# Designs tried in a protein design chat: VH-VL binders against Uncharacterized protein mtre-1 (mtre-1). Part 20

Target 1, 142 residues: Uncharacterized protein mtre-1 (mtre-1), of Caenorhabditis elegans (q09347)
Amino acid sequence: YHQYRELKCSTPTNSIRGGPDRAECHLVLKAEELETGRPVPTGLGCWQEDHDGEEREYCDIVCPKSHTVFISYIDQGHRACFNFITYQVEKRNDEHVLWRSGKCLNSTVNYRIGCKFDDPFETQFKSDNEIFAHLRARARRV
Key: E = the ipSAE of ESMFold2; O = the ipSAE of OpenDDE; V2 = 0.75 times the mean of E and O plus 0.25 times the DockQ between their complexes.

## First folded at step 13 (VH-VL)

Design s24 (from c4 with light chain N93S W94Y; framework fv_umesolerbart; at its last look DockQ between E and O 0.69; V2 from the best seeds 0.00; counts 0 for: pae E 8.2 > 2)
Fold by ESMFold2-Fast, scan of step 13:
Structure s24 (fold): chain C 142 residues (1-142), chain A 123 residues (1-123), chain B 107 residues (1-107)
Amino acid sequence: as target 1 above (142 residues)
Amino acid sequence: EVQLVESGGDLVQPGGSLRLSCAASGFTFSDYEMNWVRQAPGKGLEWVSFISSYGSYIYYADSVKGRFTISRDNAKKSLYLQMTSLRAEDTAVYYCARESYDFSTDSYAFDIWGQGTLVTVSS
Amino acid sequence: EIVMTQSPATLSVSPGERATLSCRASQSVSSYLAWYQQKPGQAPRRLIYGASTRATGIPARFSGSGSGTEFTLTISSLQSEDFAIYYCQQYNSYPYTFGGGTKVEIK
């Protein structure tokens, strides 16, 4: 039971590996790629910040604080992004963020980001209706 | 163990179509960018096309743009090249090649190549 | 596109002698250059990448040097199995381009 979003970063040129231009990132919502029936919020803010002497760009990942965010895969037009070295997701100030740095800032990359509810009962059910019915019944016991 | 095997090469008439396949084994196919490279009989190597690990980014040589389509199926561990409007100049052995990157040296090359499959375009 | 020019087109060297192959780019490719060996009837094999890094399993007699526009592949003591055509390739920008090749013959 996951919901997925694609963060797509594009550069103005496809001819230069590690070019000088920063890639602009935007959130892409594709209904056919969603694995859940829940509405997925749109919109993503990014900002730059120093981290241990290195420039990083942080992008807010729209995923509830009770959920786990993870990177399902990345897809690169230019080889420049490396897990834990020039990109990763993390929870910071009780918010989910994706950061990128180094040559990854200037590369064409699609990040497929997953947002997973941590409820251990979700994997027992095939449909949203079953999950909802179970959650409602459980809530009544509290 | 790490292998790429091409297939689909044939004799076709000018203006015809042909689909080439490249089957990968011995590695996690979805971790790698893939390329097609061709070599005309008695001539040098010519890069044809690139596809990223999940197919979001695709690039073509000008000589084939609009006529050839590269694609991949990660579940089947296969790379494809759909060729249309074939010309005599497309006659070549077609190789699929895997891109590798060495993070420690910040360097790159095609580290694994298939054996090639011959496409002959003749009337 | 970036044009890669290799020289000489053919090189004849006695066994045990040094062979020097040149590759020139029409514009800077930094160190984003690879060398491949193609023996008769075989697919190409990666020799050098990043202009000077030897690929795993490649004998120490092969070495690469250069940056920018001028590159060299050196075989310090040519052996019979080194009979082949050698290609340089830039991967600095799309389209990727190969040199025309240098055929190395052992006398």
Scores: ipSAE 0.487, ipTM 0.769, lowest interface PAE 1.8, mean pLDDT 84
Fold by OpenDDE, look of step 14:
Structure s24 (fold): chain C 142 residues (1-142), chain A 123 residues (1-123), chain B 107 residues (1-107)
Amino acid sequence: as target 1 above (142 residues)
Amino acid sequence: EVQLVESGGDLVQPGGSLRLSCAASGFTFSDYEMNWVRQAPGKGLEWVSFISSYGSYIYYADSVKGRFTISRDNAKKSLYLQMTSLRAEDTAVYYCARESYDFSTDSYAFDIWGQGTLVTVSS
Amino acid sequence: EIVMTQSPATLSVSPGERATLSCRASQSVSSYLAWYQQKPGQAPRRLIYGASTRATGIPARFSGSGSGTEFTLTISSLQSEDFAIYYCQQYNSYPYTFGGGTKVEIK
């Protein structure tokens, strides 16, 4: 079973190179890769952490219990985001998060992420509101 | 070998339309942002348009806004420039150029250029 | 837009001599500045990027310096194959803009 996510991060001026403004991200939930999808409230499910002296922003991509997570494409800010350097998808317990750092934090960038599950994703959450509640709780834990 | 090859240049009348193509080979096309740059006969270089890896971010020079459309097909490893409402001043050799990024220096440049294709707009 | 001004428009230099080309930006472009060489009938070739980084395969006699609004391309000892037109370009902001070029010709 597959689900897709789009994490859309944008600065106020839609700067793709980076700059002084932090990008704000929102997640889009998709059953199919090319569908429009359902938006998650902006900023929900994202939080900041310090990682060895480097500021990172983490976002829950809502792929719990996924055995495989992959980035299908990235339309990154103008060379501001690089995999494993200024962004990465990580597994934390049974959840998956995408973190950004450095100039990627201040860059407009869009990710498309695929998640593979053993069971239908619809069995994990009863509604989008439940997903939103999950994301709110997730953010509070950090 | 990394290569860009432009095609589609032709002689057209003012007000006409023309579509240029740029075929990429020797590298992962979708990993690179692409540009069109043109050069009028005997003149300097003029940036025309930019397109990000998957087309989400596009920029145009003011001189071509509303008339030119940049696009790409990553599956075909191709860059396009649809030109409409062509003017005499659009006469130029049109180059496709790959942008490369050096992370260590945080710097940019057009590192690969095609040979160019000539567009002539004349009555 | 950021206006790039190159000077001189034409530079006459003898083989073996030092050539100094100037590029000025109407506003700061940080170090997002590249230099290109173009010979007749050819596409431009990248020489320098990031204001001072020499591209792969470019001879050591080519060097770039500067930041902000003033930039210089230096050819320490001009070779016969170096006679060409040189362009600077800023990548700081859209629209990308080129200088008018400096033609380096044989004295």
Scores: ipSAE 0.020, ipTM 0.661, lowest interface PAE 8.0, mean pLDDT 91
Fold by ESMFold2, look of step 14:
Structure s24 (fold): chain C 142 residues (1-142), chain A 123 residues (1-123), chain B 107 residues (1-107)
Amino acid sequence: as target 1 above (142 residues)
Amino acid sequence: EVQLVESGGDLVQPGGSLRLSCAASGFTFSDYEMNWVRQAPGKGLEWVSFISSYGSYIYYADSVKGRFTISRDNAKKSLYLQMTSLRAEDTAVYYCARESYDFSTDSYAFDIWGQGTLVTVSS
Amino acid sequence: EIVMTQSPATLSVSPGERATLSCRASQSVSSYLAWYQQKPGQAPRRLIYGASTRATGIPARFSGSGSGTEFTLTISSLQSEDFAIYYCQQYNSYPYTFGGGTKVEIK
């Protein structure tokens, strides 16, 4: 069973190189790869952590209990986001998050992400309101 | 062998149109930002346009805005420049250039250039 | 728009001697500066990027320095193949801009 996500991060001017302005991200939920999708409110499900002196912004990509998560492509123009260097999809228990660091935090970038599950995604969330409630609950624990 | 080959340069009258092509080979084209750079005969280099790796971000020099359109087809490994409302000052050799990023120095440069195609705009 | 000014326009140098080329930006470009070499009838060739990083395959006699608004390309011992036009280019902001070039010719 497949689900798809876009994580869209943009600076106020949509600049594609790192600069002074922090990008803000929102997730787009998709059941099919090429559909328009359903946007999550900007910033919801994202938070900041310091990791060994490096600031990171983490975003929950809403793929709980998935056995496979992959990035099918990344659109960033001038590259400031490098896998395992300034971004990575990371598994935390049964959840997956994408973090960004360095100049990737200040760059407009779009990630297309696929998630594969053993069971239909609808068995975990019956509606988008349940997804939003999940994301609000995660933010309160940070 | 990493290579860029431009084509489509021709003699065109003022007000005319022309489409330039740039064929890429020897590298993963969709990983790279691409640029057009031109050089009038006996003159220096002038940046013309930029397109991001998947085509979502596009910039133009002020001298060509509204007249030139950059595009790419990643499946065909090709970069294009559609030129309209051509003027005498557009006469130049047009180069396509690959832009690469070195994260260790946080730097970009045009690391691969084509050999250029000549556009002449005159009566 | 950031104006890039190169000097001198022409530099006459004997083979084996040092050539020093200057590039000035109208406002800071940090270290986002590249140098290109161009010979007649040929496309430009990347020499230096990041103000001071030599591109792969570029001989050690080429070196770049500078930051902010002032930059220098140095050719420590000029070879016969080094007589060409050299351009600096900033990539700090759009539009990207090139200097007017410095022609290095045999004295």
Scores: ipSAE 0.038, ipTM 0.664, lowest interface PAE 8.2, mean pLDDT 87
ESMFold2 (binder alone), look of step 14: mean pLDDT 93; pTM 0.950

Design s25 (from c4 with light chain V29I N92E N93T; framework fv_umesolerbart)
Fold by ESMFold2-Fast, scan of step 13:
Structure s25 (fold): chain C 142 residues (1-142), chain A 123 residues (1-123), chain B 107 residues (1-107)
Amino acid sequence: as target 1 above (142 residues)
Amino acid sequence: EVQLVESGGDLVQPGGSLRLSCAASGFTFSDYEMNWVRQAPGKGLEWVSFISSYGSYIYYADSVKGRFTISRDNAKKSLYLQMTSLRAEDTAVYYCARESYDFSTDSYAFDIWGQGTLVTVSS
Amino acid sequence: EIVMTQSPATLSVSPGERATLSCRASQSISSYLAWYQQKPGQAPRRLIYGASTRATGIPARFSGSGSGTEFTLTISSLQSEDFAIYYCQQYETWPYTFGGGTKVEIK
């Protein structure tokens, strides 16, 4: 039937705009689900992304209206940003979590998922194929 | 209990082919990356090949590229190594090994090994 | 490829003595190093991973240390069952590589 990954949520601190705070939630996927393009069963549509010349299929996730939602996979010690796929590493509940950047699908409002594109590491990574090759060689659970 | 059992080792002539199998039991095979490691008589360990949990990522040692093919069948809980164009230098005990990940240390290691199966390449 | 060098090739010690085994990588591998024990006629057994994390069921007398390029496996009080060949392995990048092994034998 329907199987949803546990959402891991945090409340952002340090709001300087005077607007309401937004909670952030992460949807954690197993590495093999991204590797095979297997969808997380949500009952919604699916879409594909290119990652190093390999087509990967993802399915829509439920995006809470008050949350920024991240799609991540467990088990990388490195940050990587490539084309429309952007990854950041977080350690949550004794797990290493790599999240990816993208537009939240199946929503009438704009939700932001992603790393900061002005991140020095992200900029350096995009321009340096050697770093990219090292990160790809390291990714054993993908 | 968690175990890996290998089979298929034999005496083969140079230029011949052989298929090794590794049967997994006691765990969810599709959750783990798998490796082949070999050891020539009286020599040390040499890594041969890696396959990811669903087979999307595969890597080989330079010494076997183009001659060996790693594959897996998750429904049958089995790992395979198809060897072709065998050489005397391929004579070794071949082990299959399960690769496990520890999230707290960001580390991998081969935690379960098969008993090994001997491949002898001789005329 | 990353070359792993182990020293000494053979270490002769008596039961109860401390054994120290070295492993060196040709380039930095951070802490992505594992140690294995192999007895004659048997498959290798995992002892240490992440350079210093002891695997489940491995006695406390085994300890690993190091990072970058220099690593050490220490057996604090050698027992008769510890006479074996020990291998280090890097998993920083493919191809994975093993050291040549250190044989720990009775004096």
Scores: ipSAE 0.000, ipTM 0.512, lowest interface PAE 16.3, mean pLDDT 68

Design s27 (from c4 with light chain Y91R N92S; framework fv_umesolerbart; at its last look DockQ between E and O 0.64; V2 from the best seeds 0.00; counts 0 for: pae O 10.1 > 2)
Fold by ESMFold2-Fast, scan of step 13:
Structure s27 (fold): chain C 142 residues (1-142), chain A 123 residues (1-123), chain B 107 residues (1-107)
Amino acid sequence: as target 1 above (142 residues)
Amino acid sequence: EVQLVESGGDLVQPGGSLRLSCAASGFTFSDYEMNWVRQAPGKGLEWVSFISSYGSYIYYADSVKGRFTISRDNAKKSLYLQMTSLRAEDTAVYYCARESYDFSTDSYAFDIWGQGTLVTVSS
Amino acid sequence: EIVMTQSPATLSVSPGERATLSCRASQSVSSYLAWYQQKPGQAPRRLIYGASTRATGIPARFSGSGSGTEFTLTISSLQSEDFAIYYCQQRSNWPYTFGGGTKVEIK
């Protein structure tokens, strides 16, 4: 099981630095997910909270509690969001969320979010392949 | 080394089409937003188009909207500019340029530029 | 769009002399302004970004100042390799816009 979600945030102005209005985010689900008949929350699942004196917006990521959520990439209309500084995903109260802060709140950004079952065998296989690829490349180069 | 190399510039008749390419090397291409900038002979710089890291966000100068299409192929580490309905005023050296951002100063610039490729639109 | 105006169009300076180049924006761009140097037959080169931050490898004789609508690029002691055209660019709003350039030439 390996699926992606897109969290799309848009601003009302054409300013690179954004306007006075915050970007509004909404989660985009694949058609296949809607067709599964699984009860999926609809609409916007984002809210504001203070985090140690800094405003953060949290958005629900639709992903099973037993699965791992990660950010595959972000795509920005202008560069204002930085991993681990102004955005990241985390698990809160057994729900997956993405938070964002600072100038990222006023940014046009698309977050591509991975939702996958942790497979110990797959994890080991990927690690082994990466090590092998590096060793092979180095042997050919030197 | 970090490098951008443009290609595809040619002599083309008004109303014609041309595709420019920009090949990136020495950095992770998919981490950067890219731009096209042009310069007419003996004139100044004019920004043409922007594309985000994965192509979700694209912006154009008004002078080229509806005629030019920017695109990228991250697997090939390449940026493209498809030009249609070319006009004499599109004659210019076309540069690709990489977006840069300095978090400590909250500042933006084009940090890497290609050498440019000449497009001449003439009968 | 934001119009960027550079002055003078041409600046004639002797080696060792101070050169001061001006750039004006039609509306505030805060400090989102960059300066580029272009020599004949070459691609532009980044000099200054954020109005005053010198790019890596750029000599200390280059300095930028200003914010809002009025910006200045100063070359404190002009050297032979500094004869070039200099462009300012605002990075505040779409579309990105450049000034018309200031040509710094030998007096």
Scores: ipSAE 0.571, ipTM 0.786, lowest interface PAE 1.2, mean pLDDT 85
Fold by OpenDDE, look of step 14:
Formats: sequence, structure tokens, C-alpha cells
Structure s27 (fold): chain C 142 residues (1-142), chain A 123 residues (1-123), chain B 107 residues (1-107)
Amino acid sequence: as target 1 above (142 residues)
Amino acid sequence: EVQLVESGGDLVQPGGSLRLSCAASGFTFSDYEMNWVRQAPGKGLEWVSFISSYGSYIYYADSVKGRFTISRDNAKKSLYLQMTSLRAEDTAVYYCARESYDFSTDSYAFDIWGQGTLVTVSS
Amino acid sequence: EIVMTQSPATLSVSPGERATLSCRASQSVSSYLAWYQQKPGQAPRRLIYGASTRATGIPARFSGSGSGTEFTLTISSLQSEDFAIYYCQQRSNWPYTFGGGTKVEIK
């Protein structure tokens, strides 16, 4: 079973070249990779952490219990954004998050992420509202 | 050899349309942001449009906004510029240019240029 | 937009002499400034980027300096092949903008 997510991170000026402005990320839930998808309300699911003295912004991509998560598409922003260096999909317990750091924090970038499940994703959440509640709770825990 | 080759330049009447192409070779096309730059006869360089690696981010000069459309086909390693509502002032040699990034300086520049294709808009 | 102003418009220099080209930005572009060379009938060629970094294959006689709003391209000893038009370009903000160019011609 597959689900897809689109994480759209944008600065106020939609700059892909970094700068002083922090990008804000928005998650889109997709059943199919190329569908329009269902947007998550703004401000849900992302938080900041300090990682060994470096600021990271984490976003829950809502792929719990996924056995395989992959980036199927990326239109990266700043060229200094490198997978595993300034951004990465990370598994935390049963959850998956995408974090960004460095120049990627202030850069407009789009990620398309695929998630594979052993069971239908629909069995994990009863509704999108339940997903949104999950994301709100997730953000508050950090 | 890294190369860009423009094509499609022609003589067209005002109000007409024209589609330019830029064929890339010798490098991974999808790894690079691409630009169109034009130069009117005997004049300087003017940036026209920018497109990101996968087309998600596009920018235009005000002079062409609403009339020109930049696009790319990474499978074909091609960059395009669809021009509509052409004006006499659009007459120029149009260059496609690859944008490169230097990590040490955190800076960008157009490191590869095509030979250009001439677009003439005249009645 | 950021307006780039180059001076002089035309610079007459003898072979072997030093050429100094100026580029001014209407607002700070930090070090996001590139220089290009264009010879008659040819496409532009990248010379300098990041204000002061010489591109690969560019002779050492070419150098760039400056930051913020004032930039300079210097050709320490002009060679016959250096007679061309030189353009500066800011890459700090959209839209990208070029200077009007400086024509370096033989004196």
C-alpha cells in the first residue's frame, strides 16, 4: 500500500536562494502521487529542535508505521541543500519526519515523499481531522 | 562536452507567437537551473526568465511577464520559451544559459551559454 | 529591481596596460556579482563570480573585487584577445539584472 506526501516549504518571496527569511512548510496528503491531494492546515506538524548545536526544523510527514519512505521528487531550493546533510527523512519510533537545516531552512523547496505500508493507511486514521489532531499533538510535544 | 544549442528563432509579425528551444548535452540537465537571456541588436544583456530544475519555481522579467512562458523537459534535456504577443522590442538574440553554484562562495553564475537564436519582430 | 550601472561605457586601453572597469548596484547585492565577457558575434562567457572568484580557465590577469554596491573588474595587462564588452550581473535578487556593459577597445 502506498501513500504520498508533498511538503512545500516556501519563503515569503518564494526564494530558492536562501536569505534572511525562514521558509514555512505545508504538508499535502495524497493517496496517489500525482493527485492534487488534501492540504494540512497551515502551521501543523512542524517544529524546531537543536541538534548538536545546529537548528533543525522537523515536519511530520504522516507516514506512521511505514516500512519504506522515499523521496520520489524534489525541486530543491538552495543548492547547498544536500540530502543527509541539510535535510533528511528520519524515522522516529513508528513515525517519519523530514528535517531541514542550514541553508535549507531559508530556502523554498518542494518534496514529494512516498510511503509504503503493510496495511492500508486508512486503517490508522479515521479521518483527516484525526490526522490534523495528531499533527497538533506532535508539534506540542517538542 | 557541455553544450547548449538554441533554435527556433525566426521573423514574426507584431502580435505573433514563437517557440524557442534549447537542447542541452554533456551534463545532467535536471541538476541545473536554466535561464533565458536576450540581447537586442547592438544592445546589452537582459535576463528574461528562470526555471528551477523541475520547473516548480519560475521567474520572469517584467517586460515579458504574461506573454512568455518558460518550460523544460528533462527527459529530452530541453528548455523552451513560448513567446506570445510579440513586440518589436522583443527583437533580440535569445540565449539559454545554465546556472551553476559554487559552494565555497555560496554564489551563482551563468557558466554555460548557447550560441543564441535570433528573433526578429517586424511588420 | 536592482539597477546595475557600469562605467565607463567605453574604455580605450593600449595592449599591455591595466584596465579597470566599474560596476555599481543601486542597493547592496552582497558578493553576488558576476562578470561576463562578450566578443563580437559570440555568446557571453563567465569571467568572475561571487564578486572575486575567477572562473575556471580564465587567465590570472582578470580579477574581481568589491562588495555591497561597488565592484571592480581589473585586467592587469590587456591582451589582444581581451578587447570585448564586459557585463556585470547581480544575482542577489529577482529579477536578475545586468549592467549596461563596458566596451574595452584598443587605444
Scores: ipSAE 0.005, ipTM 0.641, lowest interface PAE 10.1, mean pLDDT 91
Fold by ESMFold2, look of step 14:
Structure s27 (fold): chain C 142 residues (1-142), chain A 123 residues (1-123), chain B 107 residues (1-107)
Amino acid sequence: as target 1 above (142 residues)
Amino acid sequence: EVQLVESGGDLVQPGGSLRLSCAASGFTFSDYEMNWVRQAPGKGLEWVSFISSYGSYIYYADSVKGRFTISRDNAKKSLYLQMTSLRAEDTAVYYCARESYDFSTDSYAFDIWGQGTLVTVSS
Amino acid sequence: EIVMTQSPATLSVSPGERATLSCRASQSVSSYLAWYQQKPGQAPRRLIYGASTRATGIPARFSGSGSGTEFTLTISSLQSEDFAIYYCQQRSNWPYTFGGGTKVEIK
């Protein structure tokens, strides 16, 4: 079973790499790769952590218990996000998160993500409101 | 062997429409952001529009916003510019140009240009 | 929009002499500036990017310098193939504006 995600991060201007403003991200939930999808509220499910002296922002991509998660590509207005350098998908227990760091934190970028499951995703959440409640429970409010 | 070839330039009346195409060969088209640049006869270069590798980000010069639409088809290795409400000021040779990014300097430039296609807007 | 101003509009120089072309931005573009060469009837060719980095295949006689708002292209010993029009372009932010060009012609 397949689910798809877009993680869309944008600065107020959508126009400059590594500029003065932190990008804000929202996740888009998709059952089919090419559909418009259902947006998660901006910022929900994202938080900051320090990783060995480097600031990172993590976002839950809502692929719990997925056995395979992949980024099919990223699409940037100005390149600042590089795999394994300033972003990566990371598994934490049964959850999958995407982190960003460095100039990528202040950059407009779109990630296209696929998730593969053994069971239909809908068995884990009955509605988008359940997904949002899950994300609110873990979201950092600093 | 890297090549960009524009086509679709024509003579058109003011208010008319025209679609330009740019065919890419010799490189992986979907790896590159693409641009249109124009040059009026005897004049300098003017950037027209940008499209990201998968089309999520599109920018236009103010002079063409609302009249021109950039698009791409990565399966066909093609870039397009749909022009509407054409004006005499749009008369120019139109180039497609490939973005090149150098990670070591964090810098962009247009490294590959097509030969251009002439659009003439006159009565 | 960032306005790019090139000077002079025309530069007359003798072969073998040094040519200095100026490009000024209306606001800082850091080092995100490219230089292009265009010969009559041809598409532009990339010379320099990142203000000072020569593109592959560009001879050492071409050099770029500057940052912020003021930039210079220098051709240290002009050759016959260097008589062309030169454009600067800021690469800091859209719209990616060009300067008006400097025509380098035989004196």
Scores: ipSAE 0.210, ipTM 0.728, lowest interface PAE 4.9, mean pLDDT 88
ESMFold2 (binder alone), look of step 14: mean pLDDT 93; pTM 0.943

Design s28 (from c4 with light chain S30D N92G N93S W94F; framework fv_umesolerbart)
Fold by ESMFold2-Fast, scan of step 13:
Structure s28 (fold): chain C 142 residues (1-142), chain A 123 residues (1-123), chain B 107 residues (1-107)
Amino acid sequence: as target 1 above (142 residues)
Amino acid sequence: EVQLVESGGDLVQPGGSLRLSCAASGFTFSDYEMNWVRQAPGKGLEWVSFISSYGSYIYYADSVKGRFTISRDNAKKSLYLQMTSLRAEDTAVYYCARESYDFSTDSYAFDIWGQGTLVTVSS
Amino acid sequence: EIVMTQSPATLSVSPGERATLSCRASQSVDSYLAWYQQKPGQAPRRLIYGASTRATGIPARFSGSGSGTEFTLTISSLQSEDFAIYYCQQYGSFPYTFGGGTKVEIK
């Protein structure tokens, strides 16, 4: 089985300070040699390991476009925006888990995170749980 | 306060062993890849080893491969370097460094470094 | 392994003058290149990453450019506190490698 380590994202194009930019990110296969065409695991949950090594389920998301996620870059100081998260997928205890890792920001830039959808994606959330609840609802409309 | 603090440096005889530790504070340790970098007295920087956030991917410089082992304990927020079969050429200040990813540039680099711990291999 | 070559080994400049440091990779590293400053007795400090992105808190007089195999770090108006050794590092592939360093001395 393949493993996904980290998102690879395109550099966003920002034509207006304070305007939104979008980047498409894909889970990156970090096997010894890249395997083109291998199926992406489905039904992944969001997991966070706390300081005691215990795993906590944070949320669940389903990404309709083969675990493609999208990130919107926003440079608007008065809007409630979220810092982006680097994601990786690992098999842990025979479960597929979506890890949050590699958070590092030049961050007056704020990001909305989510899965790529055909529908317009527009929201203002206060917490990660609200983001992922929205993404779950969108995905389950399939 | 984001900090990395190394410890464990000592004087060791050739062929000996030593374990270095790096204690992280002020950030979520398990979100970051970690590296060891060394610097011999009066010389330049040399990358030693890399470990991914959960230890699934580990890489070593050829000069230390088979002798050094990098590991981490996310619950203790600590990074380790177990050194065996030490040689005079391993004499150096050893730094731990946090590797960070920036989405806007799709780029990684070492953003936080410890103060270093001196390892001297001498008879 | 990718070999990183820095030139010159030592650069002597007067305060207020421009300093340009070069870093060459033996094969392409795209833009996966960082510059670090190290002052005597201190740990290195990140200046530039992604070849041209200035790290938070780094003065505007520092700038990086280049891609592929040829990279430069420029200090537009050297200050006394800029006396240091500067290292380039590639992180495009394992093993990660550093250049040999350029020592910037005040004349």
Scores: ipSAE 0.000, ipTM 0.511, lowest interface PAE 14.8, mean pLDDT 66

